# VH-VL binders against Jerky protein homolog-like (JRKL), part 4

Target 1, 218 residues: Jerky protein homolog-like (JRKL), of Homo sapiens (Human) (q9y4a0r168to385)
Amino acid sequence: LQPEQIYNADETGLFWKCLPSRISVIKGKCTVPGHKSIEERVTIMCCANATGLHKLKLCVVGKAKKPRSFKSTDTLNLPVSYFSQKGAWMDLSIFRQWFDKIFVPQVREYLRSKGLQEKAVLLLDNSPTHPNENVLRSDDGQIFAKYLPPNVASLIQPSDQGVIATMKRNYRAGLLQNNLEEGNDLKSFWKKLTLLDALYEIAMAWNLVKPVTISRAW
Below, E stands for the ipSAE of ESMFold2; O stands for the ipSAE of OpenDDE; V2 stands for 0.75 times the mean of E and O plus 0.25 times the DockQ between their complexes.

## First folded at step 1 (VH-VL)

Design m02 (framework fv_remtolumab_arm2; at its last look DockQ between E and O 0.04; V2 from the best seeds 0.00; counts 0 for: pae E 15.1 > 2, placed apart)
Fold by ESMFold2, look of step 2:
Structure m02 (fold): chain C 218 residues (1-218), chain A 119 residues (1-119), chain B 107 residues (1-107)
Amino acid sequence: as target 1 above (218 residues)
Amino acid sequence: EVQLVQSGAEVKKPGSSVKVSCKASGGTFSSYAIGWVRQAPGQGLEWMGGIIPIFGTADYAQKFQGRVTITADESTTTAYMELSGLTSDDTAVYYCAREGYSDWYFDLWGQGTTVTVSS
Amino acid sequence: EIVLTQSPDFQSVTPKEKVTITCRASQSIGSSLHWYQQKPDQPPKLLIKYASQSFSGVPSRFSGSGSGTDFTLTINGLEAEDAGTYYCHQSYSLPYTFGPGTKVDIK
């Protein structure tokens, strides 16, 4: 298997209402003027191959089945793959749907475009939220998941540790830039920020992660 | 209107260091990457490294790893490139250039700083 | 690192004629290829971004094409002010690299 046929996925939480600030980062929460609390979280799963040349559309798991901010927007046109779950956590059902409906088809298309055999492996940590690897296979068995042994993960820096941090910084920088360019006061900005806005911004933040940042993480 | 204004020409002795500044005027600095590109006399363009000022972390071309330090001061909207251990092969024009927030190309360049290493 | 090559190294061209400059990448870089013009004693100036997209204010006689490994810059109807050196640049992976340049002179 070539490095372009080796994929990794990892999950992170995002409090999408948080603007960049040292205070917000230290406390792990976000507070807006005029509000009691904003603890809105989504789960984000990043997936890319070892070269970083193929970054899949982000998978986002939120609480709302059809968020109020989506009224005028087709969810199929979103810049991310959105799933709904009661606690906004990744679970076995969502992971299987993503693997079967998103990962496999997009990896096939990419490998065809590169003239590579349509064979790939998705490397995962051994987590209770991930299905048994026998279930995570394409119909022809050529695209499948494999779990890392626990001791391998502990000896190697997580492949996404720099990637996730970079993406989150890009997200916060993008929100800050939009605030400055729009000239909004902070209270108005926070009131207007919707989940849809956050989805577009996090997708942009993911697109800004350079392939070398991804390949270095391996 | 945003401009990148670099420090003036420098003449240096072999073995010394040079620090070139690049000041962004009239615009946003913190939301962009600043790259450093040099051009030896009669030669092409060579990327040395770059920085995203709000993150403070620089990337370097392997050739310059250990000799180049790229930094940024957000409060003065100024980026710096310091090159140490100069040799005559480092004689070149050094450019700073802005890479767009969402696009990976250099849309704005400084005027260039000539560094001459002789003696 | 991704190596870019350009052809030709030098071209002397009569005004109003078409100029074609090619850039080849050592591996596929999708559309992450940009073209710059540099006049003597001046910094480079962006002409074409992402293989084929004209940058703001660039005359329409400049166009780009290609994807993957083979890219072309075309000047349809060379003007006297177009003399200079043209560089391709890949932003697909670090380190960023440039082609060696193509000098274009007016005959």
Scores: ipSAE 0.000, ipTM 0.433, lowest interface PAE 15.1, mean pLDDT 78
Fold by ESMFold2-Fast, scan of step 1:
Structure m02 (fold): chain C 218 residues (1-218), chain A 119 residues (1-119), chain B 107 residues (1-107)
Amino acid sequence: as target 1 above (218 residues)
Amino acid sequence: EVQLVQSGAEVKKPGSSVKVSCKASGGTFSSYAIGWVRQAPGQGLEWMGGIIPIFGTADYAQKFQGRVTITADESTTTAYMELSGLTSDDTAVYYCAREGYSDWYFDLWGQGTTVTVSS
Amino acid sequence: EIVLTQSPDFQSVTPKEKVTITCRASQSIGSSLHWYQQKPDQPPKLLIKYASQSFSGVPSRFSGSGSGTDFTLTINGLEAEDAGTYYCHQSYSLPYTFGPGTKVDIK
């Protein structure tokens, strides 16, 4: 398989309304001390091929099926592939739905657009939220998932976390810079920040991750 | 004229605490983060921590965690650095310096505050 | 914590000579390396940001280069007013760290 046909997906939590700090902007990490509500948390899954030239639409798992901030926006028109789960965590059903409805079709379209054979592998860690690899396969068997051995997964998970950290850094920086440039009151903006606003900003942050950043993770 | 103006020199006894102020002018307080960097006599620069005033979010170097507290008062556009449990090793010039959001370098510095810890 | 080392510790330079100061990071920091000049009894002043970008108002004789772990500050044609201590600073990760400094004296 060519690097265009080799994909990797990795999950992370995002406290999308976590107030900016140096650690949250620089490291893309937000620590929520004490017993904060999970209502301001989502799970994000990033997926890209080994060249970094094909980044899939982000998969986001939130708590509410129809958040109030979405009321004028069809979920199909969101800048991300949105799913809901009571704890805002990835689960077996959502992962399989994403694989079948999002991953396989988008990979086929990309490979077809590049004149490449519609054959691809999705490399995953052996997480409890990932279905048995036998069910993560296209009907024609050409697009399928494989779990990495624990020792191999540990070698590339840190690099994938580097990609995630870059995306989270872009997210925090984008919120600050775009609003600062427009002369908006950042404190007021942050207090009024909705999940929909966060979804647009994180989608833009993912789009800003350079192909070289992703390809270096391999 | 944008500037950071710090409080005057302090002489402290071992075991006491010191609170240094940094008054920001212009749009500095609403649009920038404030960091604190110290320099012992004849030594190099050491980052202690910083704050984003509009959010009240502080970050600390682990070495100072539990001894340093950085705060900001938006009404007076003044940031503060309080260091407790002083020892002679804390004798230094303490600087406040501003950082842009996503531009994490120090482009404007206060004049410095000399803190001497002596018995 | 990322450790920055600088070389040389000290150099005494004739006016108009080229000065080269190096900064090495204990791990890759991309381009998140900044250079400051400090004169006696004054706060540091920013010269170069993100390895190679000149800060506004800084004379063109100052330039920076490098990425990853190895960085260089160059003064092409040292002037008398350039005497001072030069520090590198990484903002790649917390805690921020500085190099130990390079002192430049004029002969």
Scores: ipSAE 0.305, ipTM 0.684, lowest interface PAE 3.1, mean pLDDT 85
Fold by OpenDDE, look of step 2:
Structure m02 (fold): chain C 218 residues (1-218), chain A 119 residues (1-119), chain B 107 residues (1-107)
Amino acid sequence: as target 1 above (218 residues)
Amino acid sequence: EVQLVQSGAEVKKPGSSVKVSCKASGGTFSSYAIGWVRQAPGQGLEWMGGIIPIFGTADYAQKFQGRVTITADESTTTAYMELSGLTSDDTAVYYCAREGYSDWYFDLWGQGTTVTVSS
Amino acid sequence: EIVLTQSPDFQSVTPKEKVTITCRASQSIGSSLHWYQQKPDQPPKLLIKYASQSFSGVPSRFSGSGSGTDFTLTINGLEAEDAGTYYCHQSYSLPYTFGPGTKVDIK
């Protein structure tokens, strides 16, 4: 397989209303006046190939099936692949659905566009949120997932975290920029920030991650 | 060159308050996080809290919650740390430090402010 | 909070020897581990960011490695000027925490 045919995915939590450089993961909260921090969390899964040139839309898992901010927005038109789960966590069902409905088709299209065989491997770390390796396979068997052994996963994980960190930095920077453009009332900006807003911003943040950042992570 | 310059040494009585300043000279200030880290004599580093000046909202370590107030003045590019209810245990060198805009480590440090609490 | 531990507490090393300092986190912090050097009567100075990335101006003899819970700072060929205390720091989550420090002296 060529680097174009090798993918990796990793999940991270995001408190999308947290201040730019502060994350309280241990306590599971970000202090935002007037808001319950736990409710302002989503899980984001990033996926890209080894070249960094193919980045899939972010997979985002939120708590609400239809958030209030989505009233006039079809989930299919979001800049991310949105899923819902009661705890806003990735689970086996969501992952499999993502793999079958989003990953496989998108990878096929990409590889086809590159004139490459429609064969690919999704490298994953061992996580309870990931389905059995045997069920993560395309119908033709050409696109499949492989779980990395712990020793190998440990080598890749830091790189993945670097990519994710970059994305999160971009996200927060973007929010700050947006705030500056909209005015000087920062409190008002954050109070008005909706999940929909956050999804667009995080998508942009992901798009701004340079391929070299991803490729160097491998 | 960007520098963080802190206020001078303080000698305080138990029960009193101390307010330490940290002035950033040059460069960006508002979008960076300014953290406060103290170090008791012969001890390690302890994060107290931090602020992003542009937001004006500070985060605090639980240990200091309710007793420390961190503020920032964008117009003077100065951050402040006020600690009340001082005891001898608060005797330490207090540092302000900057977190990089896109990096969550402390890349720039003030020279430190010695606070001595004694009866 | 995330607790960081370091080992050893103290090292007395002959110049040009290799120094290894370890930092362990109470939970996985990915690569959000940073290393600082502090000399007497000075503030800490950043050496390594995100486990393995050298900060600007840091001599090549300093290197960092590790991920998850176990991290290592290595000084390949200790020089006299390297005497000081080294701290690991996690920025994975609030509150930020530091290791207890490792003091390195020169024999």
Scores: ipSAE 0.000, ipTM 0.531, lowest interface PAE 11.7, mean pLDDT 88
ESMFold2 (binder alone), look of step 2: mean pLDDT 92; pTM 0.940

Design m03 (from m01 with heavy chain R100S E102R Y103G S105Y F107M Y109V; framework fv_remtolumab_arm2)
Fold by ESMFold2-Fast, scan of step 1:
Structure m03 (fold): chain C 218 residues (1-218), chain A 120 residues (1-120), chain B 107 residues (1-107)
Amino acid sequence: as target 1 above (218 residues)
Amino acid sequence: EVQLVQSGAEVKKPGSSVKVSCKASGGTFSSYAIGWVRQAPGQGLEWMGGIIPIFGTADYAQKFQGRVTITADESTTTAYMELSGLTSDDTAVYYCARDSYRGDYYMDVWGQGTTVTVSS
Amino acid sequence: EIVLTQSPDFQSVTPKEKVTITCRASQSIGSSLHWYQQKPDQPPKLLIKYASQSFSGVPSRFSGSGSGTDFTLTINGLEAEDAGTYYCHQSYSLPYTFGPGTKVDIK
């Protein structure tokens, strides 16, 4: 398999309404010494090929099936693939749906566009939220998942913090920049921030992750 | 132009507390973080912590955690550093400095310093 | 915490000589290293940010280089006004830390 045919998906939590602090700003981490609400947390899954040139639409799991901020928005027109789960955590059903409905079709389209054989592997860590690898296969068996040993999985995401940390830094920076451009009070803006606003911003943050950042994570 | 103006020198007894102020101008309070750095006589620089005034979020160096409190008052554009349980080891010049929270992290504007002397 | 070390501790220099000061980090900090000059009874002044970027108004004789764990500040043609203590500072992680300083005196 060529690097265009090798994919990796990683999950992370995001407290999308977390107030900035020095730690969150410098390291792209939300400081959580106190309790945060479930409604302010989502699970994000990032998926890209080894070249970094094909980044899939983000998968986001939130608590509410239809958040109030989605009132006027068709779910199909969101900048992310949105799913709901009681605790805003990835589960076996959501992962399988994402694999079948999003990953397999998008990978086929990409490989076809590059004149490559429609064959790919999705490398995953050993998470309880990931189905048995035997069920993560396309109907023709050409696109399939394979689990990495724990030590190998850790080597893909070294201390330069690759994909996830860069995306989180881009997210925080984007929120701050948008507020400055609109002339709003930053504190008030952060308090009025909706999940829909956060979804557009995290999608933009993902788009800003450079191919070299993803390639270095391999 | 941007300026940080600190409160005057203080002499304190061991076991007491001191509260140093840092008044900011030039939009510093709405767009920047304020850090606190101290320097003991003849010694180097030591970071104590910082605050992002508009969010009221403070971070502290572990060495000072539990003894230092950094706050900000947006109405007077003034940041404060309060250090409790003073000992002779706390005799130092205390500086406030402008820091970013928007992707570039360095301290480009500094207050003039506040000398705190802890003695009997 | 990240520990920064500087070399030399002290340098006595004749005007117009080249001065090099090194700063070494206990772990990789990318380019998140900054250089400050401090004169007696004054606060520090920023000279170089992010290893190699000159701060506004700083004379061109000051330059910085390095990445990862090894960094250098160079003064190419020391002037009398450059006497002072030079500190490196890392902003890669909290807590921020500083090097112990390098004192530069004019002969």
Scores: ipSAE 0.027, ipTM 0.563, lowest interface PAE 7.2, mean pLDDT 83

Design m04 (from m01 with heavy chain D99G R100E Y101D E102Y Y103W D104T S105G; framework fv_remtolumab_arm2)
Fold by ESMFold2-Fast, scan of step 1:
Structure m04 (fold): chain C 218 residues (1-218), chain A 120 residues (1-120), chain B 107 residues (1-107)
Amino acid sequence: as target 1 above (218 residues)
Amino acid sequence: EVQLVQSGAEVKKPGSSVKVSCKASGGTFSSYAIGWVRQAPGQGLEWMGGIIPIFGTADYAQKFQGRVTITADESTTTAYMELSGLTSDDTAVYYCARGEDYWTGYFDYWGQGTTVTVSS
Amino acid sequence: EIVLTQSPDFQSVTPKEKVTITCRASQSIGSSLHWYQQKPDQPPKLLIKYASQSFSGVPSRFSGSGSGTDFTLTINGLEAEDAGTYYCHQSYSLPYTFGPGTKVDIK
């Protein structure tokens, strides 16, 4: 397999109303000045090939099927692949839907555009939210997932965390810049920030991750 | 190479309906959006609506709501736009166009256009 | 709906000169503005996406800039093949809308 045919996907939680704070960065906690700790969160999944030149749109799992902030935005306008689950956690059904409906078709199109065989492997960590390896396979068997052994997974997990960390830093920087540009104080900005606003911001944050950052994560 | 090929020109009477097809080849049909844009003679471009086949959902411009239906058939990799209650104001060239990846944002590839003439 | 206005509506330019086309949105649309070229009896072709990103295969003489409500398409060193009508398009909000077009002729 060429590097263009080797993909990796990793999940992370995002407290989308967590404003930038030096203490939050150091301790991994999310607090907002003048308010209690916030627990508004989504699950984000990043997926890209080993070259970093093919990044799939982010998969986002939120709590509500139709959040209030989505009322004026149709499916054609979402910058991410949005799914809903009561706890906003990735589950077996959502992962399989994403694999079958989004990952496999998009990977085929990318490889076809590059003149490569439509054969690819998706390398995953061994997580309870990931379906059995045998069900994550295209109808022709050419695009499939593999769970890495713990000792092999440990070789890429720290680097994948680097990609996620970069995306989260981009997200928080974007929130701070928007707050400064609009002249909003932190409390007003926090109250006005909608899930839709966060989805556009995280999509931009993912787009800002450079191919070299992703390729070095392998 | 991605190619969108549309059905041929049509002449229709007022009050009738027209159904234009757009066959996609060279790419993945289900994961890209297909939008429909029309252009009246000597006029600019007007967005009518679009569909994302993978989600099975279509969105329409309010002006055409109730008169336009956009569908897609993944087995034949063909999108359709049906416009009912035709009047002379519907005389135009109708284009299908592919949206970026899963979403209709910018339109990167366009069909050749289908001329629809509504006359008595 | 978001209304886009373009200026000028018409330009006649000699080859190798610089052409500037502006597009103004009735409200802020961030960078969700795209530029197309249409030649007679042909479908539009994408030139610039998201205000400033060149589409593959588009000559380097085409560039875009702007954000919010004010956007510009620049052709630096116009060639004879560039004659056509240029449209801006916003994808910020439904319904998607296009500008009225700017026609560019070569002298």
Scores: ipSAE 0.000, ipTM 0.416, lowest interface PAE 18.3, mean pLDDT 79

Design m05 (framework fv_remtolumab_arm2)
Fold by ESMFold2-Fast, scan of step 1:
Structure m05 (fold): chain C 218 residues (1-218), chain A 117 residues (1-117), chain B 107 residues (1-107)
Amino acid sequence: as target 1 above (218 residues)
Amino acid sequence: EVQLVQSGAEVKKPGSSVKVSCKASGGTFSSYAIGWVRQAPGQGLEWMGGIIPIFGTADYAQKFQGRVTITADESTTTAYMELSGLTSDDTAVYYCARDYGEYFDYWGQGTTVTVSS
Amino acid sequence: EIVLTQSPDFQSVTPKEKVTITCRASQSIGSSLHWYQQKPDQPPKLLIKYASQSFSGVPSRFSGSGSGTDFTLTINGLEAEDAGTYYCHQSYSLPYTFGPGTKVDIK
C-alpha cells in the first residue's frame, strides 16, 4: 500500500462554548463554567491519509438532531458530517454509518482521482465505540479497517503528535479573529456563539492543519 | 493602531516589591490577553504570566507563583504586574505584550527594574 | 516545561547572504512556534507566527518552516537593518518558553 492508501481516524471532545481563560487560550481548550451543559459539547473525529493530502470532512456528533441555530440550514450544507446522539458521544451505529456512507465513498473517489488502486486501510485503536473489524469493510473487500494494539496505536496515531492539538488551537485563534472582525467584545461574543458558528470555525481550523503536520505524525 | 505604554524605570531594595503598569490603546483590553515577559541583562526572554482583562483571569509561570500578581483595570485599560520579595536576580527589563491567539503581536517599550542595596 | 534550543548561537554574515536559524523543541509542539527579532535596547518584534505565517509588514525575505520538533527561520538576502537577536517561542503549553536566541551581526 502507498501512503495515500493508509488512513487514520481519531476522536476528541470539544466544549465549543466556554468561559475563556489564559490557560484555555494557550492550550486550545475550553474551561467549563460552574454549571456544565452537555449541549455545549460535541465529539469530533479527524480522518486523513498518511500523506496528509487527503483530509476527510470532519465528523461531528452533537446532542440535537437539528439544533435551533441550524434553522433553515440543511444538514447536507454543513461544513461537517453531522450526526446526533443523546450524549453527543460516538457510538457503534454512528461509526458504522460514517465508515460506510462517508469514508469508503470519499476514499474511493480520492484514490480514483490520483490514478491509484481503490484499496485502502483505516488504522484504528481498540475503542469500545469502534465496530468489529469484520463489519468495517467495503462490499468488494478492498477498503477495510484494522485495529492496532494500544502500544502500537499510541506510536503512530496523528493525534499523539499534536494534530488534534493544532486543530483546537486553530479553532481558538479563529474565534478570536472572528470576534475582532465583527467588532464584538469577547464576553458578548462567547455568549452569542451558536453551534452553527462553532461548526464553521472548527471546519476552518481543520482545513488549516497543513499536510506536513499530518504526514510527520506518521 | 495598538499601543502598549509602560511605566518608568524603578530602582528597588532587596526584599521590597515593584508594580509595573502597562496602558493599552486599541482593541487589547476588549478582545485579547496581556502577557508579561522579562529579560535579565544579556539574557533571553522569560514568560512570567498573563491575564485576560475582561474576565480578570490570570495565569502564572510556576517559578513566580506566590511572588507575582497580575491584574487589570478595564476603566483605565491598564494591566499591572506586581513582583514581591525582590532579589538581585530580579534585575531585568520587564515587558508587557498583547497575546493574540498564542503569539505576542505588539509589545510595550519595557520597564527596567534594578534591585540593589 | 518544553525546552527550546537554537542553532547557531552567533552568526556574522556578509550583506545579501542567506541566513538559516534552527529551533528544536524537546517534544512535539505541532505548529505552535513563533519567531521574534530583537534589536539592542528595543522590545522584540513578531516576524513569523505558527511556524510559517508572516506577520503583517514583515519583509518577504523572512520565511519560516517546520513542524513538530524542528523549525527553521530563513532570511534570504540579509540587509543591514536585520542585525539583531532572533528568538523562537512555543505556545503549545504553559509555561510559554523561548529559545536562548541567535545573534546575527553584519560584517
Scores: ipSAE 0.000, ipTM 0.464, lowest interface PAE 12.0, mean pLDDT 80

Design m06 (framework fv_remtolumab_arm2)
Fold by ESMFold2-Fast, scan of step 1:
Structure m06 (fold): chain C 218 residues (1-218), chain A 122 residues (1-122), chain B 107 residues (1-107)
Amino acid sequence: as target 1 above (218 residues)
Amino acid sequence: EVQLVQSGAEVKKPGSSVKVSCKASGGTFSSYAIGWVRQAPGQGLEWMGGIIPIFGTADYAQKFQGRVTITADESTTTAYMELSGLTSDDTAVYYCARSDYERYSGYYFDYWGQGTTVTVSS
Amino acid sequence: EIVLTQSPDFQSVTPKEKVTITCRASQSIGSSLHWYQQKPDQPPKLLIKYASQSFSGVPSRFSGSGSGTDFTLTINGLEAEDAGTYYCHQSYSLPYTFGPGTKVDIK
């Protein structure tokens, strides 16, 4: 397989409504000076190929099936692939749905556009939220997942802290810039921030991650 | 100790629907998938579909899409398979079977119900 | 869909003989093949998972091997209680499919 045909996916939690400084994160809750614990969390999954030239749309798992801020927005028109789960955690069913309905079709389209054989591998860690690798295969068997043993994954894991950290840094910078442009004070901005606002901002943050940042992680 | 107990035999007329239940005991219901497999008299095994109870996610074999509905109720640890538009070709023993999720294992059927005979006759 | 073919269709053997059943897949399925035994008027029972891993409580005379497209179930020293129909099953891709079965009778 060529580097264009080798993908990696990695998950992270995001506290999308926490203030950017003097925040303490404990047990899925953020605290800020003068406020009680804030619990506004989603799971984000980043997926890209080894060249960094193909970044898939972010997968986001939130708590609400149809958040109030989505009132006029179809789920297919979101800047991310949104799923709901009562704890906002990735699970076996959501991962499999993402693989079958999003990963396989998008990888196939990308490889076709590059004149490459529609064959790819998705390298994953041993997370208990990932399904049995035998069901993570396309109908023709050409696009499939492989779990890395723990000792091997630690040495060659492509999506490292650097890629995720860069995305989160871009997210924070975008929120601060948005607040500055609107002329709002920081606390009132954070109180008004909706999940939909956060989804647009994190999608932008992911798009700003350079291919070289991803390729260096391999 | 793991046991799947199915509802009793049914005799149905052509064009009607049948709903078979499968109650799980022992083990953790929500951490397994439940599949449905049928066997016509003197014939082999045919997979119809399955469900992951904790999330209500069901998959169906194309042959049965539009006619079969698989559901689960976690509070009673019971899975259901409803088949509509019955014909004589649907006369079979219907089995529920459990699939366990483990790394490099699972998605095999480790425990099976006793089977429910459905006879479609006019 | 992936088609599984079994050979032989039928085997009548003397107790203590070796029985070999073959399952062939229409495309590569890695090691995602499982073997079941079904006795008359009973549900199937899992024997071997993932081509070669014995399920708990299954007698050691049952073993499995193979990968890709060609798989074998071996019963080394057939006992009278082993009479039944044996099915292979692939979990590589939806829809899951079964082989047509191999019937084993004791002489």
Scores: ipSAE 0.000, ipTM 0.411, lowest interface PAE 18.4, mean pLDDT 79

Design m07 (framework fv_remtolumab_arm2)
Fold by ESMFold2-Fast, scan of step 1:
Structure m07 (fold): chain C 218 residues (1-218), chain A 119 residues (1-119), chain B 107 residues (1-107)
Amino acid sequence: as target 1 above (218 residues)
Amino acid sequence: EVQLVQSGAEVKKPGSSVKVSCKASGGTFSDYAIGWVRQAPGQGLEWMGGIIPIFDTADYAQKFQGRVTITADESTTTAYMELSGLTSDDTAVYYCAREPYDSYYFDYWGQGTTVTVSS
Amino acid sequence: EIVLTQSPDFQSVTPKEKVTITCRASQSIGSYLHWYQQKPDQPPKLLIKYASQSFSGVPSRFSGSGSGTDFTLTINGLEAEDAGTYYCHQYDSLPWTFGPGTKVDIK
């Protein structure tokens, strides 16, 4: 397989109202102006190929099926692929839906656009939130997932903590820059920040991760 | 037990400055912001500004911009409000009040500091 | 800035009667309105938060209602200890503002 045909996906939690390093963290929560920390958490999944030139739209799992800030926005028009789960955690059903409805079609279209065979592998760690690998396969069997042992995954898994850390850094920097440009005080800004605002900001943060940053993680 | 304890009454001359302190106890200073509200004799409540100690970020009401400075010292869990260019219109009781970070209100208030501006 | 208006300015009532205080905002503030009680020579005390939620330790005779621009504080069965000035407060937009206050005296 060419590097364009080799993908990796990694999950991370994001407290989308948490500010950078001045945050007081209490038992996994962040103390920030606004709502309670638990209500402000989402799960984000990043997926890209080994070249870093194909970054998939972020997958985000939130608590509410239709948050109030989404009232006038079709979920299909969001800058991310949004799913809901009561605890805002990735689960087997959501991962399978993302694989079948988002990953496989987008990878197929990308490879076709590059004149490459529509064959790809998604390299995953053996997380409880990931379905059995024989279930993560396209109808024609050409696009499929493969689970790697921890010692092997550590050596060849491209979206390690470095890529995720860069995205989170970009997110925090973007939020602070917006606050400064608007002339709002920090407290007022965070209290008015909606999940929809956060989704646009994190999507931009992901887009700002350069291909070379992703490819170097391999 | 939550308590905010303010410094004692002050009598100041016109044109001088006053610095009022507010010492917090019961809980961590990292869990809340401190706002400052004043009340002139027989008048209502007027918000002056506030500070988020862990972020070292202060905000001010436009009326006091340039005259008021709000600071916090995390090591002593004490917030300060300094008002300069005092006039007789600044004669008031000055209160500090706690704003929990997960909330949009003032939950506990200091006892107040009377500042009298007279010559 | 958001202006809060209270009515009445003053109300004198007999013990055990119902007291109703109204607060009106110059623009919609959702439910980001709080009520404080202030007794002579004492600091304000939080009574009702988010228009209708009682703060810890506040007697059940105090209740709040409303949303948007019109809010009401009700004291059902006024007690002697309830004499004081009541202020509404908006926490929707900076600068934070308070109503002018409603003074409640007991006959």
Scores: ipSAE 0.005, ipTM 0.423, lowest interface PAE 11.9, mean pLDDT 80

